Miniprotein binders against q9h3h3. Designs and how they scored, part 108

Target 1, 235 residues: q9h3h3
Amino acid sequence: EDGFTAEHLAAEAMAADMDPWLVFDARTTPATELDAWLAKYPPSQVTRYGDPGSPNSEPVGWIAVYGQGYSPNSGDVQGLQAAWEALQTSGRPITPGTLRQLAITHHVLSGKWLMHLAPGFKLDHAWAGIARAVVEGQLQVAKVSPRAKEGGRQVICVYTDDFTDRLGVLEADSAIRAAGIKCLLTYKPDVYTYLGIYRANRWHLCPTLYESRFQLGGSARGSRVLDRANNVELT
Short names: E, the ipSAE of ESMFold2; O, the ipSAE of OpenDDE; V2, 0.75 times the mean of E and O plus 0.25 times the DockQ between their complexes.

## First folded at step 9 (miniprotein)

Design p59
Fold by ESMFold2-Fast, scan of step 9:
Formats: C-alpha cells, structure tokens, sequence
Structure p59 (fold): chain B 235 residues (1-235), chain A 84 residues (1-84)
C-alpha cells in the first residue's frame, strides 16, 4: 500500500506539471500588474479541471510567480531516473545520503518549502504575500495548486535553487516568515519528488529535510527550524 | 553561572548565523573577498561557542555549533574554488 500511495501521488504531480499553468512572470511583466493578476486568479477559486463558474474554463495544473532573476535549472532529471533504477537493482542501501549524492551527480538541486492550507481567504492571503515577496526579490519562484474537486487542502511551494545550500534554504524560510506566513512549513528536495519519495514510502525515508514552526517572540528568525534527518533544532 | 554561559553561547550562535547569511549574500552578489572575511569571523565565533558548550556540558548547543561550522566550511570551500 505504501508503494500504491506513492505511485498515486507521483501520477497526480506529473499530470499537474503537464497541464497548462497560470504564470505571472516578473522577468517580462511589470510588477505593477501583480495585484490585478492576484485578484483575477485567487487560488481558492481557480479549479483544477476548469468550471464555468470559476476564473478558468480549462484545466490548470499550477498557478506560479517567477521572480525577476529566476533562471530555471532542472538538471539532468533523465540521468537521475536512470541512476535511480540502477541503484534499486544494485542492492546498495537507499538512504538520504545516497539520494543527496544522486542529486549532486545529476545537478538536480532545486527544492521547496511546502505549506498546506484549506481553500479560502487564509490561503489567498498567504499566496498574495508569497507572490509579492517573489516579485520584490526576497524569494525566487513560487507556485500554488488549484482547488481540487474533492475539496482537499491546497499547497504553496516556495523554491530555492540548491537544497545543499542550507543557508539559502534557511534564508528562504526567513523571507516566508517576513511575508506574514505563520503555518507549518516543510522542506522537500525536488529529487525526492522526481523519485517518488512521499509519505509511507517503501524505504522509510522522511519525505522532507526540514520543518519550520512559527514562534512568537522566541526566535530572532521568527521560526524554529528542525533538521528532520538528525532530529536537531537549528534555530 | 551556567545560565549566563548558556545565554552567551546562544548570542554567539545567533551572531554567527547573521554573519553566515551576510557572507552568503556577498558571495552571491560578487564580493567573495568580503564573504571570506566574514566566514573567518563566523568560524572564530563558533569555536568560542564550542569551547563554552563543552565547558557547560550541553550536547544540544555543541551539536548546533558543529552543524554551523560544517555549513561555514562548505561555503568557504566554494569561495576558495571561485577565487582560484
């Protein structure tokens, strides 16, 4: 079952990536257009498969904002997948360290802070804050899922370019907190997403590297960050 | 007192983190010489934090300082690669 759940989540992620995206691209669009774009496409109202009553009639996989300095670098995902198949066949151990080395070898280094929120005002407000931080240059790239028909939680993903740059990961956390976000955050390397490492995976790997909890007056950073692999608090 | 030593360690760790973020920012913005100077200051702060954490016998603070040293050394290696 663990494998079935992971396969299902991977299939849904692939479908969303392949469907059309609604994108605000600050590299080519003036920042002054952002507020109108956010009002037109609040994520709580944009539907995954389209609906005449929503802002979209056609399917939308993701709603995204690209920062002025955004330079996409996906690495060698196909080489990563081939190496992963070889690793599983080899009988060598599958650990966080092994996955880290595969990612470095194939330059699949991006990762993301994840937050899950129910559809509604709080989600739309959080997304607007993140989007403004991206357009203003405090964050590089972000996306949010559209509303699924089943009414489940939606996810905001805030990307960093290199998950092995731990300070960069923590700097992104600080920028998210500075944008007014107070919910639980978890950090996941894209290599884990490409290889289908989700909750209840067959290798019993934690699917995220870091957890960030908002803390009033208890931290100079506004949050406590836990390294989940080593079970140690960094802040 | 043990409480005063703990507070001193936490202040050293906080300052080291601030300088690490500044060094990383300088590295990314194309000032690797200043970034390297800040990293050398970071390592001195973290060495003092380790000394005090060992004296206090606090394994959690010692572990935090050791992790930050690994991050500072990793960034320093990247800087030295760029400067050569």
Amino acid sequence: as target 1 above (235 residues)
Amino acid sequence: SPEEIREEIEELLEKAMELLFEARKLFREGDPEKAKELLEEVLKLLEEAIRLAEKLGNEELLWRAEILIEWAEELLRRLEELLK
Scores: ipSAE 0.006, ipTM 0.404, lowest interface PAE 10.8, mean pLDDT 83

Design p60
Fold by ESMFold2-Fast, scan of step 9:
Structure p60 (fold): chain B 235 residues (1-235), chain A 84 residues (1-84)
Amino acid sequence: as target 1 above (235 residues)
Amino acid sequence: SPEEIREEIEELLEKAMELLFEARKLFREGDPEKAKELLEEVLKLLEEAIRLAEKLGNERLLLTAEALIEWAEELLRRLEELLK
């Protein structure tokens, strides 16, 4: 079933990427329009496949905010996928190091901080804070899932352009905390997503590199960040 | 005391992180020479943190300081290439 669950998740992710996105693009839209856009499209009310009672009548794959300096760079995903097939048939060990090398070779370097929240005020408030941080330039780009038919938790993804740039990953965490976010955050490189590697996978790889937990009082940073692969506290 | 040494290490690591963020910001904003100066200060703070963590026998704090040194050295290498 784990195999079927992973395949189902991959199919859902592909469908979401192919369906239309609701985008606030700070490169072409004045920052003054953001609050009205956020009020029009609260993620707790935007439905995945459209509903007469929701802000959207048509399917929405993602709700996204692009920062003023955002420059899309997905790298060579097709080359990555071809190299992954070759790696599997080569008999060479599949490890975090070999995946990292594949990602670097094909320039598939982006990654994201993930937070999962139930539909409601707290999700909409968290998204608004993240969106403002993106438009103000503290974060580069972010997206949030629409409300699913099944009514489960929604995910906010806050992207960094290079998962191998550890300071950049930590700077994004700090900006998320400064935006008022207090929930658990986990960081995942997009290379794992493109290759369909999830929590339960046959190679026993952990696609999550970092965890961030909000810390109350006495800390110069608003969070404790753990490097999960090495079991090392970074903050 | 062991607890006082732990607090000293935590203060050194917090200061190192603050300066790492500042150095990265300066690098992005086009002040690589000042960024390099801050990174050299970061490395000195982290070397002291390692010394104290070894004295305390705290493997987790030692590994944390070593990880931060690796990050600082990586950024410093990029800055040195840019400055040449």
Scores: ipSAE 0.000, ipTM 0.351, lowest interface PAE 12.1, mean pLDDT 83

Design p61
Fold by ESMFold2-Fast, scan of step 9:
Structure p61 (fold): chain B 235 residues (1-235), chain A 84 residues (1-84)
Amino acid sequence: as target 1 above (235 residues)
Amino acid sequence: SPEEIREEIEELLEKAMELLFEAKELFKEGDPEKAKELLEEVLKLLEEAIRLAEKLGNERLLKRAEILIEWAEELLRRLEELLK
């Protein structure tokens, strides 16, 4: 039952990828314009399908900020999908290690820290902090979902280039915390998304690799990061 | 005491993590030789943490040290390849 929520989020994300995005691109836009852009497009007010009363009259799939050094590289997704189908028919064990190796072989390495917040001031403030960290070069790229008509929480996704670079994943967590974020964070490699592996899957894989919880004065990093697969605290 | 040993292990792991991030930053900044020196220190700290965690019988601390050693060894291999 609980698995249905993850499937609905994945379906909505796929639909959103096809609609237009509102993008602040630091590669082509001066950083001095960011504050005005954030004021014009607060995610709690931007509606998924447009509304005359919102900042957008047309559908918006995602609101995104690209860092100055951002270079999109999704890897060989087609090769990954073909290899995945071959793996399933081979009878070979499907484990986190075999998926990691497929991702490395096909250069599908990106992943993301996820945070879910209700529409309102806290969401807008969190997004502004993340966006500034991206433009300042502390994070590479991020996006936030617009407000759905049915309501519910919105998601901020903060991407890293390489989920196998575990120190890079933790550096992103530190930068998120330095931006003032105190909510629960979870980290998911994009390879799981491309292969359709969600919370409830036949291989009993956990698509969430890490959880981060805010620690007030408790740790040097400002957060406690847990390796979900091994149930071991890393920080 | 067992509690003092546990605290010592935690201190070793925290110092190792700090130096790991410092080594990675040095690698990014183009100082791979200094990064390698720090990684060698990290490995020594983690080896001592493993020894103490095994003596204490603390499975979680032992596993944490093992994961950090894997990370340090991966970064060290990349640095050694670059220095060839």
Scores: ipSAE 0.006, ipTM 0.474, lowest interface PAE 10.0, mean pLDDT 84

Design p62
Fold by ESMFold2-Fast, scan of step 9:
Structure p62 (fold): chain B 235 residues (1-235), chain A 84 residues (1-84)
Amino acid sequence: as target 1 above (235 residues)
Amino acid sequence: SPEEIREEIEELLEKAMELLFEARKLFLEGDPEKAKELLEEVLKLLEEAIRLAEKLGNERLLKRAEILIEWAEELLRLLEELLK
């Protein structure tokens, strides 16, 4: 009855934001404790709503790792939403450029690389690689969904602080590849999430800016990155 | 040949991307003047890539070069403001 797409998994991920999170915070916790934390809370075993047979008895929305330099800044989301409503009533064209400018004006700049993996060893191994890259300073912050549905895929989100820093977005992709990740990645700015813009929106905006595919033996970067809106390869 | 021109454009774009990452690194490390010099080199490489892509009639390579020019010019504007 249901299928799993990047949009569907992103919507489920946002719903989880209201529940408690399991967090390894490298700003206050020594890096030497990471491996024990990863062993205690493998995402393939942590259940969304709690279970006596899992590491958690109570609901968990997300499992997250914060880097040493992580400074959460959601910007002025209220101002962004007000400006978006004003833009809609103004009669001015709504384009990716206009939305980008609204995001800049209100400092709502974060975005994320998304990857989808089936529950199991490969998911736990991928998450461990990402978590280590965050703690080592190659990435800023990441989170992974708990196990909610039998046979359903889980999502790993790797955040960058500024989607308009396009080179920074691509460097995060390289760091993800260096961590051993070989699956398809898609990049989405959080501004689209805050405004409720998903695929098939009335504005014909593409909330996915980039797509990364693993490539060995070609580019030194280890991946080919596509600009989804323009349908051109950047690497 | 058309294939040799395509390979030359790809080499120019790859070199431009390498220098863009180096310029960004220098900017973050507090060397904006050297970052600006690298961005000027990036723009020269991308201008040549555009010239060759237009000759080849390859719209995708042309568009890729145009996007990278936009990125280079945006970083250059930020650096010029910092250097004022």
Scores: ipSAE 0.407, ipTM 0.797, lowest interface PAE 3.0, mean pLDDT 87

Design p63
Fold by ESMFold2-Fast, scan of step 9:
Structure p63 (fold): chain B 235 residues (1-235), chain A 84 residues (1-84)
Amino acid sequence: as target 1 above (235 residues)
Amino acid sequence: SPEEIREEIEELLEKAMELLFEARKLFYEGDPEKAKELLEEVLKLLEEAIRLAEKLGNERLLKRAEILIEWAEELLRRLEKLLK
């Protein structure tokens, strides 16, 4: 998030969420159609605002794959935001623990593993692996950003339904590794995204909870996972 | 030796992690009694890891064991709600 303000990042996220999405929905579409869909919409070629030379002529906010069991639950985001405003005016310190409790109270529990990759074959190959894992049921849901006009890295987001289910978060990491992903991963709860916890936030909070690095000869899980707030390796 | 104690702590933590994942799987598969038995074993392993980490004076290993105890206690709490 190299120098971007929380306001800039929040505005970009809102715009992407409101623009049309390209979705492969495994709840209603046969798995046999996935390979053709991936070939039609490689994320390195789909442009954010449309281009005659790309697969899309109109804006695309996200490219997503929904698993068979996908059931969206955003919780009470409005209640979360109101409580956040109250917390900021209180005398209480703002810590990972207070944010976790706020999220639990308002049922805003989802989170995501993030990977940032340059446009090209490696991105498209990684996305294809994630998409297959989602359709096969090893992961619940994922999305990838389209290519920005200025270039730069694209992001793949792999969601879990409950960041307080810490073992479930690590199981998702294992499934990502089993899908052939070897790049750096970081985990961010959606509550941090909704409340604008990004790099250089005023509360000096680490914007992600976990960091995962590929490790071939290590654990059977295929990765070394760090708890960032405590600076402790978990695997 | 300090090196041997460190290796013992790491083995206890690895075993605790394996059993935590197994207990979580049993919880979601609908075997709460077996999940509880594994969590009780996890807590015993983690208490021993804490004892050894305190003796060794290794703050990072101590903190890792404390984090895993929080995870085990949270899963146990969820399990107890199911059993009631």
Scores: ipSAE 0.339, ipTM 0.754, lowest interface PAE 3.4, mean pLDDT 87

Design p64 (at its last look DockQ between E and O 0.48; V2 from the best seeds 0.00; counts 0 for: pae O 5.4 > 1.5)
Fold by ESMFold2-Fast, scan of step 9:
Structure p64 (fold): chain B 235 residues (1-235), chain A 84 residues (1-84)
Amino acid sequence: as target 1 above (235 residues)
Amino acid sequence: SPEEIREEIEELLEKALELLFEARRLFREGDPEKAKELLEEVLKLLEEAIRLAEKLGNEELLKRAEIFIEFAEELLRRLERLLK
């Protein structure tokens, strides 16, 4: 993460979004085809820019699974970006509250639980569990990054439609845990991503709203969720 | 004892969260009458949790119970938006 500028990270994210995606769309594809699709496109083997001997010869930006009830709504991203520029020029304080208000005003409400895993069996197994939960209706939509040219960890993103719907965010965490995921999860609203705000930003904003840790024993849920904004453990 | 009161608060909060998820599921599946019953039960559990947290003097548990009340309110507002 250190050594990358916000501009570099934003450019990489934009390139991935613009390149072709490998999609299993449960709205148009029978659930019985999922296992074969997962076997054909394991994320540890799919390469970002294509490679002879990988499942893909051409670039792939993301590998995604859409649930049967998935209805994409990105909101007014252009209006959000214009308002962000105006906010920076206005001299008004840039705080979590002002960003939340911009997101609500422009209906840029989606957010995501993130997990980072090294390429290999554990990543592929985790993705298969998430994909099954999406197709079975416990989660709405998810995507995983392909293997980078430089290597490194890959990210699985599990989306909720409204980061201000806090119960919905927690319900998604529950579904991720029920799918067998035991690694650290962090939740980030897409408004921070669209505005290029990452961990080390000049405004000292924390883009992570929640952290989820798997807890062995004790809790019936198996999940301990921290609300970062209020600094309160919720489970 | 303080430890027993803490455990009681944690049990009330755990039960409240379970019922909030159940109420949300029922709203999604089109059973708003049952969901409203569960939300009434959630509010009773949270009122008792707040009473005990105040008695214990535990600000973190009090704050968590107050946040869960906000969750119930958010769920009610989401239902109202879906009715448009």
Scores: ipSAE 0.515, ipTM 0.821, lowest interface PAE 2.2, mean pLDDT 86
Fold by ESMFold2, look of step 10:
Structure p64 (fold): chain B 235 residues (1-235), chain A 84 residues (1-84)
Amino acid sequence: as target 1 above (235 residues)
Amino acid sequence: SPEEIREEIEELLEKALELLFEARRLFREGDPEKAKELLEEVLKLLEEAIRLAEKLGNEELLKRAEIFIEFAEELLRRLERLLK
C-alpha cells in the first residue's frame, strides 16, 4: 500500500528512466515500418522486466514514439528548482498561480494527457492509434508503460509543448479522440513532476490541470474538457 | 523533545525526496555521476531519519524511512552498474 507514496512514485520513475526504452523515432525511421513495430511490441505483452515469452528479453522502462517534428526542450528546470527552493523559505503562500508563474518564468511549459487502461486489446489498440497520430504529425510524442508484473493498469502519456496554450492542449485532446479513444483523460503539467509534487502533497496542490471526458453528443471535438483549477468548461 | 525529533525526521524525509528528484533530473540530463552523488546524500539523510525514528519509537515514521531507503539503495545499485 505504501508502494504508491510520493517516494515510491519518484523512485519508480527514475528506475524506468534507467532501463532501456523501446522507441520508434519517426525522425530517423520510415513511417512504413510503424505497423510492423507495433505488432512486434504491443504494450500489453512487453513486460517491465523481460519475462519469458515476452517480445522483450531485457527490461523495458517505456515504449515511446517520437514524431518527425519532435524537438525536446525541458526549459530552465534548474532555475525553476532553485526558485522553488527560495519560494519555500520565503514564507510567501504556495498556490497553483505561483506554480504557473514559475513555469512561465523558467519556460518549463510542457505537459501531458494521461490515460490508464488495463492490459489487453483495448490498450494495444489505443496505443496503436496514438502512435499513428504521432507519426502522422497530429501529436508530437507519446509513451506507454510496459506490462506490470501484477497486471495493473498501464499508462499512456501524450505530451504537449505548452500547458498554458489552451488551444494546443485542446487540439491534442481532439487528436487523441480522433484515434478512437473514449476513456477519461487527465492533464498534468510537467512542472509538477520536476518539482516532485504528487496528488497527496503538503501544499494541497492539485497536479491535474484539465480533465477530458468523451461525449457521444458532446462538443465538436467529441469531448468535454474541464479546467480543474478554475472549475470552468473549456469546450 | 519528542515533537522536535518528529519534525526533524519529517524535514529529513522531505529533503531526501527533493534530492531524489534532483538526482533523477541530473540523470535525464546526462550527468549520472552527479546523480550518483545526490543519491548518496539521499541515503545519508535517510540513515539519520531511521536513527531518529528508532530513538523516538515511532513505527510509522520508521517504516516510511525504511521503505524510502530501500528504494534509494536499489536506484544507487542500478546507477553504479550503469556507470561501470
Scores: ipSAE 0.500, ipTM 0.857, lowest interface PAE 1.5, mean pLDDT 87
Fold by OpenDDE base, look of step 10:
Structure p64 (fold): chain B 235 residues (1-235), chain A 84 residues (1-84)
Amino acid sequence: as target 1 above (235 residues)
Amino acid sequence: SPEEIREEIEELLEKALELLFEARRLFREGDPEKAKELLEEVLKLLEEAIRLAEKLGNEELLKRAEIFIEFAEELLRRLERLLK
């Protein structure tokens, strides 16, 4: 993905956040209803703008599943942005460490594993696996983008509470792999999104902290996780 | 200079993105009027970015600005529908 694609995806994600979401909330809905909900709203068929013949008649921003332990906490995003502007104005060097400190200071610690899949059975099957893992408490929250008019790849986002908790990030990778997902995963902190740090940014910051590649016959985790910042394998 | 124009476009795009995030926040907090005001400012920034990108002949920056403007316009249309 080039810088253009990343910005486009970010803009689309921001637009999507303002549209209605199709949500399965495991805190209020019995787990036994999940299969019916998944069948009603397969991501490959749910359209961004509620196209004729789609399961949705109205625009849908995201399809999401909330686990029992999900608590929405976005931290101080406004304070983070103000501090970021001040930092840019100061001319001080900006490093991944700087962003980490800003994130910690403002409690903007959420991050997500991302996977991009073409519309179709594989996407819907992947989403069903993730949704089940969320409802079963192996994951906290996930969302998937609806089908765009252009028929491009859809993205599944699996969140973790703290991108600075390496163990939690790795546990989420393991849970995603256990759900049957074998594609490439990339992990991105939300702080990078909030600060407009995409690929090919002027600070040469990599917005992807981790990559996970599925490995057949590998260690008990079934994936190889690479720390992109340090170019070190974690598993 | 072409380099100064490029830098100006990049600054406009960055500011536009920041304001888009703030508009989205305000909308989620139940202040759609302020969100609308910010989106109108975003559109002005992006229109200037487009103008400069066209002047520079930079297709990449033009495309980036066009994506953001389409997005901002769509958000504005949504807000206007909610305020009606």
Scores: ipSAE 0.021, ipTM 0.366, lowest interface PAE 5.4, mean pLDDT 84
ESMFold2 (binder alone), look of step 10: mean pLDDT 85; pTM 0.826

Design p65
Fold by ESMFold2-Fast, scan of step 9:
Structure p65 (fold): chain B 235 residues (1-235), chain A 84 residues (1-84)
Amino acid sequence: as target 1 above (235 residues)
Amino acid sequence: SPEEIREEIRELLDKALELLFEARKLFREGDPEKAKELLEEVLKLLEEAIRLAEKLGNERLLKTAEIWIEFAEEMLRRLEELLK
């Protein structure tokens, strides 16, 4: 987040991905078990590295819900990394368009809506709403960070399978809003995460592609989505 | 009034977006014929939104409607491929 280098943020993300996850998998678990699972593992209480006083004694990297139709496809991340190294060595400009092309070439297309909330009831309530939307089929997959440190915000990530599919990005935003979420949302393609494009990155790129703001009384959907790179209203 | 025209455009855009989401759902569920019917309705709504946005001189709403036409046209291309 704020004050950290891109390298530090990338290392934290890698560590979380490698540590065990708490998963509700709707492909193999009845939907009727979701409420009990959510009550057992509220994200405000699950600790990143385990604690005798928390629901977990062992480290947890992420708390995730997989939808019934979820089919993971990370693409060719190794090929992406090799192409990225070649691009950096070439001296060619590194732009959103160049990264988009690398992502398409290597089929690294997934992306996510991000929301940051303080630990507490509102975080747990928001996560429960998102988890139910995933299990009911309005969203494909989502995850939330465990509580890493005192006072730090946690993040809910709601994934779409193709960041170049702008309508799919909007559909996910609509479903998030329908779940009762009113906070600021930003959308980040996973290619940016794999390549270390975070705030204060070496290439001075904006780390997110889209922004969603809740608008009371402004529209039936309750939000507007902006393409930040082009300054174009998508809704 | 300009305010009434703006509200009409927003109503048209909101309706078009709802139908776009429904068309995507039908496409995924294997009903491409019904999805195509909804996309044709979407294009009619967006054409009217463009007409009103041009009359109002509202560049932002015009651009939004044009982008949604691109969404509808891309989905229509996919459906035409599937239907053959």
Scores: ipSAE 0.290, ipTM 0.728, lowest interface PAE 3.6, mean pLDDT 85

